# Designs tried in a protein design chat: VH-VL binders against Protein krasavietz (kra). Part 19

Target 1, 172 residues: Protein krasavietz (kra), of Drosophila melanogaster (Fruit fly) (q9vne2r244to415)
Amino acid sequence: KLHKAQASQEAKRELQQALIDDINDEKPYNEITSDIKDFSQRTNIPDHEIIVIIWSTIMSLGEWNKKEELVTDQAVRHLKNYCPLLQAFASTDRSELALILKVQEFCYENMNFMKAFQKIILLFYKTEVLSEEIILRWYKEGHSNKGKMHFLEQMRKFVEWLQSAEEESESE
Short names: E, the ipSAE of ESMFold2; O, the ipSAE of OpenDDE; V2, 0.75 times the mean of E and O plus 0.25 times the DockQ between their complexes.

## First folded at step 16 (VH-VL; framework fv_socazolimab)

Design e3 (from c2 with heavy chain D105E; at its last look DockQ between E and O 0.53; V2 from the best seeds 0.00; counts 0 for: pae E 4.1 > 2)
Fold by ESMFold2, look of step 16:
Structure e3 (fold): chain C 172 residues (1-172), chain A 120 residues (1-120), chain B 109 residues (1-109)
Amino acid sequence: as target 1 above (172 residues)
Amino acid sequence: EVQLVESGAEVKKPGSSVKVSCKASGGTFSIYAIHWVRQAPGQGLEWMGGIIPIWDEAKYAQKFQGRVTITADESTSTAYMELSSLRSEDTAVYYCARDDEFYFEYMDVWGQGTTVTVSS
Amino acid sequence: QSALTQPASVSGSLGQSVTISCTGTSSDVGGYNYVSWYQQHPGKAPNLMIYEVSNRPGVSNRFSGSKSGNTASLTISGLQAEDEADYYCSSYTSSNTYVFGGGTKLTVL
């Protein structure tokens, strides 16, 4: 009997290591994207799982300050460097929502990042990794229960801004 | 095209305060940082502070802490800088400038400046 | 909070290249890649010339930026009369603030 779940997990670990190697080799992001797409096609890993692996990998490469106030800006600046890579795999509504949910989980499980969520999502909005539609869907019904009240309140001002009748944005 | 229009020139007495406005048009306001920079006659540029309007998050240069207050009104797309306890050395041109980031990095659009003169 | 050090003035002849230095510390220029350069003509507001050390926001390719250690540099090649202006560097700092250099007056001879 074939263990697709076991083979899938091994492929995901191989992808993560290949990504680390490409980043350490300082490959251009278009080459990294191509490598990941080739791997994805060979292993049948969908974009909504790929984008989560990319997130986890790039966050594992950071040397994070223990002071919450400093780590938020550090995280945003770190992630900005990788937005082209994330954007390449934000190909569907499902992949975008998977990314938001992973960010929510990460901030919940890593105490020094609890106040970073809204800035990370704003970064992804500005760099077109996440669409307005998917951010609003997450806010209304797509969120997880992990830190729900905290993250919904944190996002309230941004969501109100997105919904404003007088807004003009850099997106789209 | 984004434009920043500052309030007009002001003449103030020592010990008073001044509040300069900076209205943004032709672009998004709430999610971009607004800087305040001054330049005394014949002197260099001096960063005073800035604000990220959507979070009401202001930051100040150490030199101005306690004397400067920076605010924003999202409904009018206007940022404000208030400098109190004015002295003659506060005579300067006061610029607002937009950062196209939501954190402080650089200033891609500048207002034309507001001259504040502090004299007896 | 520290300021960035620039020479007070530099000069060059038409067609020459000049380099303006901007020296900070590991807490600003050395620790981050968020150095910008601004050109200011007399009586005018500053204009962004270089951001993130070396990026041009649609300005002439005669302007280039670089960084080595704690020192950033703006190089202007093929000097023209309109390049005569004041030039300021700036940097993000580890205290989440922003600082300018003292400015450099470029004189085109």
Scores: ipSAE 0.294, ipTM 0.738, lowest interface PAE 4.1, mean pLDDT 88
Fold by OpenDDE, look of step 16:
Structure e3 (fold): chain C 172 residues (1-172), chain A 120 residues (1-120), chain B 109 residues (1-109)
Amino acid sequence: as target 1 above (172 residues)
Amino acid sequence: EVQLVESGAEVKKPGSSVKVSCKASGGTFSIYAIHWVRQAPGQGLEWMGGIIPIWDEAKYAQKFQGRVTITADESTSTAYMELSSLRSEDTAVYYCARDDEFYFEYMDVWGQGTTVTVSS
Amino acid sequence: QSALTQPASVSGSLGQSVTISCTGTSSDVGGYNYVSWYQQHPGKAPNLMIYEVSNRPGVSNRFSGSKSGNTASLTISGLQAEDEADYYCSSYTSSNTYVFGGGTKLTVL
């Protein structure tokens, strides 16, 4: 059991390093995606774990402004470039939920990103990285306790908008 | 097709305020950004500020800080720009424009413009 | 506040190619990845032509965008009479502002 756990951790580290190298080498995202899929198959790492590694990796590559008001938009602009990559592994409800929880955790643990959460989620919604269903699930029951009150309040208007938009589409 | 329709021309006295409206139709309003850009006669484009309606989050150019207020009404899909303490130099055509990306990248749809004249 | 610098005017003959430059400061390098170009005819609202290096849908392929260092460029090939207009570059800056270039008047000879 211990050996398996160690092997898994090593595999994740290997994946992260490979991803960093590929991004720095400006490898096309379709090729990166293919390589990660192959790696996933060989190591039996599921998409919900892969997407979290991708998130952590791309965020580690950012040179973040120290000012909260600037880093929020900077983060969104940084992330937009990786949406195709994230989308490729947001293939299940579990993987989408894992991503949104990881984003929540990141924003909670990094003080300057506390206000960035809602914008990041909106970005992921607009780029079809996250579905409406999973955003609503997160909001209702799937959220982490880390910064719960803050992030739920922050997402309130967006959730209300999502719900209203769905109703309008059904009426047309 | 998304369209932006602005309110009519205004003539104002120095020291007064003007409020211009911009109504959006043919698309979603709340999760985009609406910008205000003005152009004085024979001059270039000048960004004044922008708003994300869903969060009522507005940002302003430093030049207009404290003098301009940008608001949005989601129920009517209308954005507003109010400029106070008007000066002759504020005489310009004022445009609203939609940003398809809420984090301010480009303006793909423009209103027809509102002429504001400030004269004594 | 960061500014984008454009030439005041450029001219070209029918059928020729012209290039308009837009130069920013090194502090806004990140913002220049998101340069947009607008065309404005007299008495009309601006029209988005290029975002980054991609043409807006419906815009003629005679218009193209490029970037090198801190300079973005708009190239118009096969110059036509209707291309005579003012052209503006713009970008979101690192100072949390949106900025326009000074504009370039294009004359078709």
Scores: ipSAE 0.867, ipTM 0.923, lowest interface PAE 0.6, mean pLDDT 93
ESMFold2 (binder alone), look of step 16: mean pLDDT 89; pTM 0.920

Design e4 (from b6 with heavy chain S35H K59Y; at its last look DockQ between E and O 0.77; V2 from the best seeds 0.00; counts 0 for: pae E 3.0 > 2)
Fold by ESMFold2, look of step 16:
Structure e4 (fold): chain C 172 residues (1-172), chain A 120 residues (1-120), chain B 109 residues (1-109)
Amino acid sequence: as target 1 above (172 residues)
Amino acid sequence: EVQLVESGAEVKKPGSSVKVSCKASGGTFSIYAIHWVRQAPGQGLEWMGGIIPIWDEAYYAQKFQGRVTITADESTSTAYMELSSLRSEDTAVYYCARDDEFYFDYMDVWGQGTTVTVSS
Amino acid sequence: QSALTQPASVSGSLGQSVTISCTGTSSDVGGYNYVSWYQQHPGKAPNLMIYEVSNRPGVSNRFSGSKSGNTASLTISGLQAEDEADYYCSSYTSSNTYVFGGGTKLTVL
């Protein structure tokens, strides 16, 4: 049992390194996606764990500006390049929610990204990485307490926009 | 289909201000950047600045910093550009244009242009 | 410099190809893939031809874009009379701003 847990963590580290190598080698995203899907099937790592590893790897590759204002737009443009890869593994409600929660955790733990959360989520909405329903579920339920007051207030205008553009109740 | 309609032509005296409006219709407004671009007679296109309406985040070309103010009113789907301390060199056609993103990428929809003439 | 550098004019004969250059720096054309090209006929608003270096927004495949280093290029093949217009390149910049090139007048001979 414990050996399985250690082997699973080593498999995840192996996946992260392989992804870094593929990105640095400038492989086409369809090839990267295929490699990850083959790896996930061989190792039984589910999509909701894969998408978090992809996120973490992509963010580790950034050379981030020290100025908070500049880093926010930098992050959005950096992530835009990888939305096709993220979208390929946003296959279930669980994988989408895992991604939102990971982004929330990342922004909370990295002070220079605290103002980036709403823009990253808007990017993922516009590129169909995240559905409106999952964004609203996250907002209503507030699954993570990490910086919840801050991120809920930050998201307020976007959520209001989503609701005013469609016939939508906040519940459901 | 998204359309941008700008306010009508204006004649202004040197030293005054002008405020041009840009009303969006037929699509979403708040989550797309709006650019302001001008073109003096016989000259090229010149980017003045832009705004991301949902967050009221405006950015300005260095040349216009301090003289231009760009704002947006989400309730009316209208962006505004106000240029102060007008001089004859500000005579131009002023365009608004919509970006397909909430950051500056490209301008896929353009207004018809507003002619501003500065003459005493 | 505040503007991207384009030739003032280029010419080509019907059916030929022309290439318009757009030179910036590592802080704009060279550093980002946010180069666009606009066509403007006299008295009209500009019209988007190419975005993000090489993508066409439903325009003829006679228009193609590319870049190498700090220089982007617009190539127009199979020149037609209606291609005679002014052409502007543009780019996002590292200061979170935007710039246009000076413009190129294309004359179809």
Scores: ipSAE 0.542, ipTM 0.818, lowest interface PAE 2.6, mean pLDDT 89
Fold by OpenDDE, look of step 17:
Structure e4 (fold): chain C 172 residues (1-172), chain A 120 residues (1-120), chain B 109 residues (1-109)
Amino acid sequence: as target 1 above (172 residues)
Amino acid sequence: EVQLVESGAEVKKPGSSVKVSCKASGGTFSIYAIHWVRQAPGQGLEWMGGIIPIWDEAYYAQKFQGRVTITADESTSTAYMELSSLRSEDTAVYYCARDDEFYFDYMDVWGQGTTVTVSS
Amino acid sequence: QSALTQPASVSGSLGQSVTISCTGTSSDVGGYNYVSWYQQHPGKAPNLMIYEVSNRPGVSNRFSGSKSGNTASLTISGLQAEDEADYYCSSYTSSNTYVFGGGTKLTVL
C-alpha cells in the first residue's frame, strides 16, 4: 500500500539523518551500530536496505576532489574509516550484493569515481565487508548493466587473483 | 611472517643503471603496495616511489621521475627498482618496504636494504 | 616535494619522557590521520612503531602517538638506553606521493 511505502521512505530518511548526526558527533561506531540495529528492528528495515543507506550517507559526507586520480584514493581513505560500520550490516549475501551494486551505481553516476570501483571493492574485501563469494557472484551474474563493460574489465585482474588465491590455499 | 629479501650490494659507474630486486615471502603480494625508500650516508629516508602489483600501478617522487622505474612480477612475488643515469649522489642504501594497504598507508615490513655505490 | 618537519635532535634522561613533533602543511599532506612513525638504529632498516595513534603489535606501550591540527607527535615514556635511535614520521600527500620527515636523533643521557 502507498501508505506503507511512504512510511518506509520516511523511516529511511530519519535513519539517514540520525546517522549523519551521530557521525558528526563522533559517536562510537559500536553505539551507532547498536542504534541502527534497534531502529531496523522497530521499522522492519532489512540489512540489505540499511547498508545502502549507510553507504549513501557516508559518501554524502565526503568533500570530494574534482580530480579523478585524487578522488579515487580519497574515497578509499574515507571509506576505510567506516568499514567497521559497513561490516556490521554486511551480514547476509543479499546485503553484500546490495552494497557492491550500490557502489557500482555510484561510480557509474559520478564520472570522477569510474576508476575508484576496483579500489573500493578491494578495500571492502580486505576489511571483510565483502566476501570473495559475493564479489565473484557479482562479477559472474550479479552485476548491474550500468557501466557493465567498464566495471567488469576493471575487476578482471582482481577476480583472477581471487580465483588463484583460492586454489593455492586449497593446495596447502 | 612476511619477509622482504633484497638483492646484493652494487658498485656502479656514473651514467650506468642499477636494478635492485625485492622478493616477498610468507604472505600475499599482489594486493599490497611495495615502496622503495633510499637513504644516503648520514642522511634521512627518501621515498622514491611505490607500486600496486595487481594493477601494475606505479607512482614516483617528482625528483626521480624519468630516471626510476618500479615494476612487479606477481608470479615470483618480486618487486624491482631500476635507477638510470646514476650519479655519485645516488650512493645510498635502498630499501623496499611493504605497505599494509594498497593506498599508501604505512610500511610495516622492510627489506634489509641494498647498498648501491656510485663511483668513478 | 615538501617534507614533514621534525626537530633535528632531542634528548632525555633515563626514565624521562620525550616528545618528537612532526609538522606538515594542510595543503601538502593528504591527511594527518595517516601519519606513521619509524624507529631506525644505526646500520639497520627502519621499524614501524606507530600508525596514526595506534601502536604496531609488539611495540612497547612506552611509545604513543598523538595528533593536533597539522602536528603529529611521538611520545616515548620511561626512556631506556635502547631507545636511542633516529625517528622518522611519514605521511601520504595530496600529490599521490609518500613523504618522510627529516628525522630526529634521540639521545638518551
Scores: ipSAE 0.858, ipTM 0.918, lowest interface PAE 0.6, mean pLDDT 93
ESMFold2 (binder alone), look of step 16: mean pLDDT 91; pTM 0.932
OpenDDE, look of step 16: ipSAE 0.834; ipTM 0.911
ESMFold2, look of step 17: ipSAE 0.465; ipTM 0.802
ESMFold2 (binder alone), look of step 17: mean pLDDT 90; pTM 0.928

Design e5 (from x1 with heavy chain S35H, light chain S25T; at its last look DockQ between E and O 0.03; V2 from the best seeds 0.00; counts 0 for: pae E 5.2 > 2, placed apart)
Fold by OpenDDE, look of step 16:
Structure e5 (fold): chain C 172 residues (1-172), chain A 120 residues (1-120), chain B 109 residues (1-109)
Amino acid sequence: as target 1 above (172 residues)
Amino acid sequence: EVQLVESGAEVKKPGSSVKVSCKASGGTFSIYAIHWVRQAPGQGLEWMGGIIPWFDEAKYAQKFQGRVTITADESTSTAYMELSSLRSEDTAVYYCARDSEFYFDYMDVWGQGTTVTVSS
Amino acid sequence: QSALTQPASVSGSLGQSVTISCTGTSSDVGSYDYVSWYQQHPGKAPNLMIYEVSNRPGVSNRFSGSKSGNTASLTISGLQAEDEADYYCSSYTSSNTYVFGGGTKLTVL
């Protein structure tokens, strides 16, 4: 059991490094996606774990402004470029939820990103990285306790908007 | 198709204030930034500020900080720009423009412009 | 003291190609240095033409954007009379504001 766990961790590190190298080499995202898919099949790493690795890798590549007001937009712009890659592995509800939780955790652990959460989620919604369903699930029951009150309050308007939009679509 | 319609021309005295409106139609108002850009006669474009209605966040050019106020009414899909302590140098055409995103990216839709004349 | 510098004017003959440069400093422009280009005819509002290297839908393929280092370029091929206008480059800044170039007047001869 320990050996398997160690092997898994090593595989994840390998994947992260490969991703960093590919991004630095400006490899096309479709090729990167293909390579990661192959790696996943070989190592049996599921998409919900892969997407977290991708997120962590992408965020590690950013040189972030220390000012909260500036880093939020910076983060969104940075992430925009990787949305196709993220979308490719947001293939399941579990993967999407894993991503949003990781984003929550990241924003909680990095104080300057506390206000960036809602903007990042909006970006992922608009780019179809995250579905309405998973955003609502996160809001209702799937959220982490880390910064719970802050992030739920921050997302209140968004959730209300999603719910209203759904009602309008059903009435048409 | 998204359209921006601005309020009519204004003639103001020095020291007074002007408030220009920009009404958006044909799309979701709240999730796009609205910018204000002015152009003095024979001069170039000058960014004054912008607002993201969804987040109720406004940003201003340093030059106009403290003198310009940008607001948005989501219920009417209308953005406003108020410029105070008007000077002759503020004579210009004022444009509102919608950003392609809820963050600052590029301006893909423009209003027709509002002429503001400041004269004694 | 604009963070973006453009030539004041450029000219070209009908059917020819012209290039307008927009030069910025990495310190003044946002981290990703995205540049947009706007066309403005006299008495009209600006129109978005190019973002980075991508044309806005509906914009003629005669207009193209490129970037090298800190310089973005707008190239207009096959010049037509209607291309005579002012052209502005723009970018967001590191402070999450916008900045415009000084504008370039294009004359078609």
Scores: ipSAE 0.798, ipTM 0.905, lowest interface PAE 0.8, mean pLDDT 93
Fold by ESMFold2, look of step 16:
Structure e5 (fold): chain C 172 residues (1-172), chain A 120 residues (1-120), chain B 109 residues (1-109)
Amino acid sequence: as target 1 above (172 residues)
Amino acid sequence: EVQLVESGAEVKKPGSSVKVSCKASGGTFSIYAIHWVRQAPGQGLEWMGGIIPWFDEAKYAQKFQGRVTITADESTSTAYMELSSLRSEDTAVYYCARDSEFYFDYMDVWGQGTTVTVSS
Amino acid sequence: QSALTQPASVSGSLGQSVTISCTGTSSDVGSYDYVSWYQQHPGKAPNLMIYEVSNRPGVSNRFSGSKSGNTASLTISGLQAEDEADYYCSSYTSSNTYVFGGGTKLTVL
């Protein structure tokens, strides 16, 4: 009961540390992916929980500028290096939505990232970490209340762009 | 800080083409839309089109559809605008400008402008 | 007609306020909060003054923007000689493009 909850939390901490160690050892991403998959199978941690741990870990490795106008470019450059790793665990609709929600939470809790949200989601769309369908679902119904007005407004033009491409394909 | 540097002034004959370059520095190139805006002597600003470099997606104002081609090269952080079938009324200053968004919202950084003169 | 209508000129005395209007349609100014304003001095590139109707990009708070219905407004308070310039509004349109107003020449008296 309590022991199960504590063991699960301990497994997640072990995963974070193992990922940090693998990155610091400069392991190839295919090896890191394999290590995480082996770990997740042994500990029964699903991909939607794994991907948010990966996010939290790789963001903890950055030394972020306090100036909002500089951190967006820094974040995009940093995250681009890890998109293959994130892609490996964006295996289900649930894992993709969990990632968006974690990014939303992160930007809300870290004021210098408040304007970076859309650019991060744009990167994840371009690198196929996130699908169009899940981004649209987040926009319409899947978002959290944390900074909702700000993040929905920030995403409005991108979502309109996604929806207009869909309309054009139907119109022939 | 972000800077946009355009290629130098051009003098062209009617019927020819011109290709203006716009090199970005001091920021991330690919995730921001690049606009092209011109201004004929004594006239207002006129949007010609723009490009989203990361998706290689260009959009054009109706007036210029078929005569303008906008491209981008991520490896050199450079956008290009080529205007064909030049006429004397195409004499203008041609600006590139960066949007703070991946798409068309507002132009927060402007190039110095490139004068294109079309005459015989 | 997606064109944005601005007065050709406005004038005001030093220290006073002026307002420049920008009237569009429901397909641009009315439907979208993507109205921006640019200042252009002779021989120079335009400068962004207001974006998304009312936000300032680090420019003086003497410049303020607003929108009501299909009309956006730029208000410049405490007029200074340096404010004498051409001012352009712009908007995102329903055709997923961008349009400028015709421009307004501000004369500081």
Scores: ipSAE 0.183, ipTM 0.693, lowest interface PAE 5.2, mean pLDDT 87
ESMFold2 (binder alone), look of step 16: mean pLDDT 89; pTM 0.921

Design e6 (from z6 with heavy chain S35H, light chain S25T; at its last look DockQ between E and O 0.87; V2 from the best seeds 0.00; counts 0 for: pae E 4.1 > 2)
Fold by ESMFold2, look of step 16:
Structure e6 (fold): chain C 172 residues (1-172), chain A 120 residues (1-120), chain B 109 residues (1-109)
Amino acid sequence: as target 1 above (172 residues)
Amino acid sequence: EVQLVESGAEVKKPGSSVKVSCKASGGTFSIYAIHWVRQAPGQGLEWMGGIIPIWDEAKYAQKFQGRVTITADESTSTAYMELSSLRSEDTAVYYCARDSEFYFDYMDVWGQGTTVTVSS
Amino acid sequence: QSALTQPASVSGSLGQSVTISCTGTSSDVGSYDYVSWYQQHPGKAPNLMIYEVSNRPGVSNRFSGSKSGNTASLTISGLQAEDEADYYCSSWTSSNTYVFGGGTKLTVL
């Protein structure tokens, strides 16, 4: 049991380094995706854990501004480049929710990102990393307690828009 | 297919204000940035600012800070740019343009342009 | 921040290639992939030709974009009469401003 847990953590650290190496080697994202899928199959790491590792790794590569307003633009532009990679592992409701929760945790633990949350989620909606259904589920019941009042208020207008857009689509 | 239609041409006196509207049709409005760009006669393009309508989040070129107000009304799919304390140098064609990303990247749809003339 | 520098004019004959340069700094051109190019015919609104340095939004493959260091380039191959227009580069800067180059008048012939 202990040996398996240590091997799993070592596999996750190996995945992080392999991802960094692939990015530094400027591999196309479809090749990076293939490398990660091969690693995932060999190590039995599920997509909902893979996508969190991808998030953490790509965010560790950023040189982040200390000014909250500037970091939001920086974060969105940084993440936009990696949306195809994230999308490849947003394969289930569980993986999408895991991503939202990890973003929530990241923004909570990194004070200069506190205002970036809804911008990141909007990016993931527009690039089809996250579905409308899972965003609404997170808002209603799936969020964590980490800064929840702040992040729920931040998302309120977007959630209202999503609910109205559903009514427009059905009425057309 | 998104289209942007701006309000009609205006003639203004120095010291007054102008408010130009930009109505979007044929596509999603609220989650895409709307830019405002002007072009004085015989001159190049100059970015004034832009807005992300869903959050009423505006950004401004430093040159125009304090003189320009950019707003949006989601219920009418209309963005507005108000320029105050007009000077003769503000005579220009004013364009609105939509960014195809929700952040300020590039402008893929442009309005027809609205001429504002500032003359005594 | 600084304006993007373009030549005031360039010219080329039908069927030739021309290149228009757009020089800025690391904060607007060099470190980021946010350079766009716009074509403007007299009396008309600008039209997007290239975005994010090198991508075409459904325009002719005769238009191509690239960058090296702090200079972005628009290359127009197989010049046609309708290519005669003003061309502007643009970028979003790290200081949260969007900037345009001064424009380049392309004359065919």
Scores: ipSAE 0.324, ipTM 0.756, lowest interface PAE 4.1, mean pLDDT 88
Fold by OpenDDE, look of step 16:
Structure e6 (fold): chain C 172 residues (1-172), chain A 120 residues (1-120), chain B 109 residues (1-109)
Amino acid sequence: as target 1 above (172 residues)
Amino acid sequence: EVQLVESGAEVKKPGSSVKVSCKASGGTFSIYAIHWVRQAPGQGLEWMGGIIPIWDEAKYAQKFQGRVTITADESTSTAYMELSSLRSEDTAVYYCARDSEFYFDYMDVWGQGTTVTVSS
Amino acid sequence: QSALTQPASVSGSLGQSVTISCTGTSSDVGSYDYVSWYQQHPGKAPNLMIYEVSNRPGVSNRFSGSKSGNTASLTISGLQAEDEADYYCSSWTSSNTYVFGGGTKLTVL
């Protein structure tokens, strides 16, 4: 069991490095996606783990402004560039939820990103990285305790909007 | 199709304030940024600021900081731009524009413009 | 922030190609791929033509955008009379502001 865990960790590190290299080499995302999928199949790493690695990797590549007001927008714009890559691995509800939780964790652990959470989630919603269903699931029960009160309050208006929009669509 | 309809022309005296409205129809209002851009006669486009209605967060160009207030009313799908301490140099066509995607990316839908004339 | 730098005017003959440059800094055009181009006819509101390297839906494929370093370019191929207009580039900045270029008047000869 320990050996398998270690092997898995090594594989994840390998994947992360490969991803960094590919991004730095400006490899097309479709090719990166293909390579990651192949790697995933070979190593049996599921999409919900892959997407977390991708998130961590792309965030590690950012040179972040120290000012909260600036870094939030910077983060959103940075992430926008990688939405196609993220979308490719947001293939399951589990993957989507894993992503949103990782984002929450990241924003909690990085003080300057506390206000970025709702914007990132909105980005992912608009780019179809995250579904309405998973966002609502996260809000209702799937959220982490890390910064729970803050993030739930932050997301309140958006969640209300999502719910209202759905009602309108059903009435039409 | 998303449309933006702005309020009518304004004639103001120096030192006064003007408030221009921009009503959106035909699409989602709350999660799209609304920008305000002005254009003085014979001059180029100048970004004044923008707002994301759902968050009620406005951004301003440094030039207008403290003098412009951008607001949004989600219930009426209307954005507002108020400019105070008007000067002759503020004479311009004021446009509202909606961001096409997420957050202050680009402006794909424009209002018809509101002419504001500042004269003594 | 100062406006992005565009040539004041460009001209081209019918059927020819013209390129309009937009030069910024590492804090705007150089930092972001979100350069957009707008066309404005006299007395009309601006129209979005290009975002990044993509055309707005409904915009002619004669219009194309590119970027290298701190300079973005709009190329209009197969010039037509209706292309005569003012063109503005724009970019987001690292200061969380939006900035326009000074505009370029295109004359079709």
Scores: ipSAE 0.795, ipTM 0.905, lowest interface PAE 0.6, mean pLDDT 92
ESMFold2 (binder alone), look of step 16: mean pLDDT 90; pTM 0.931

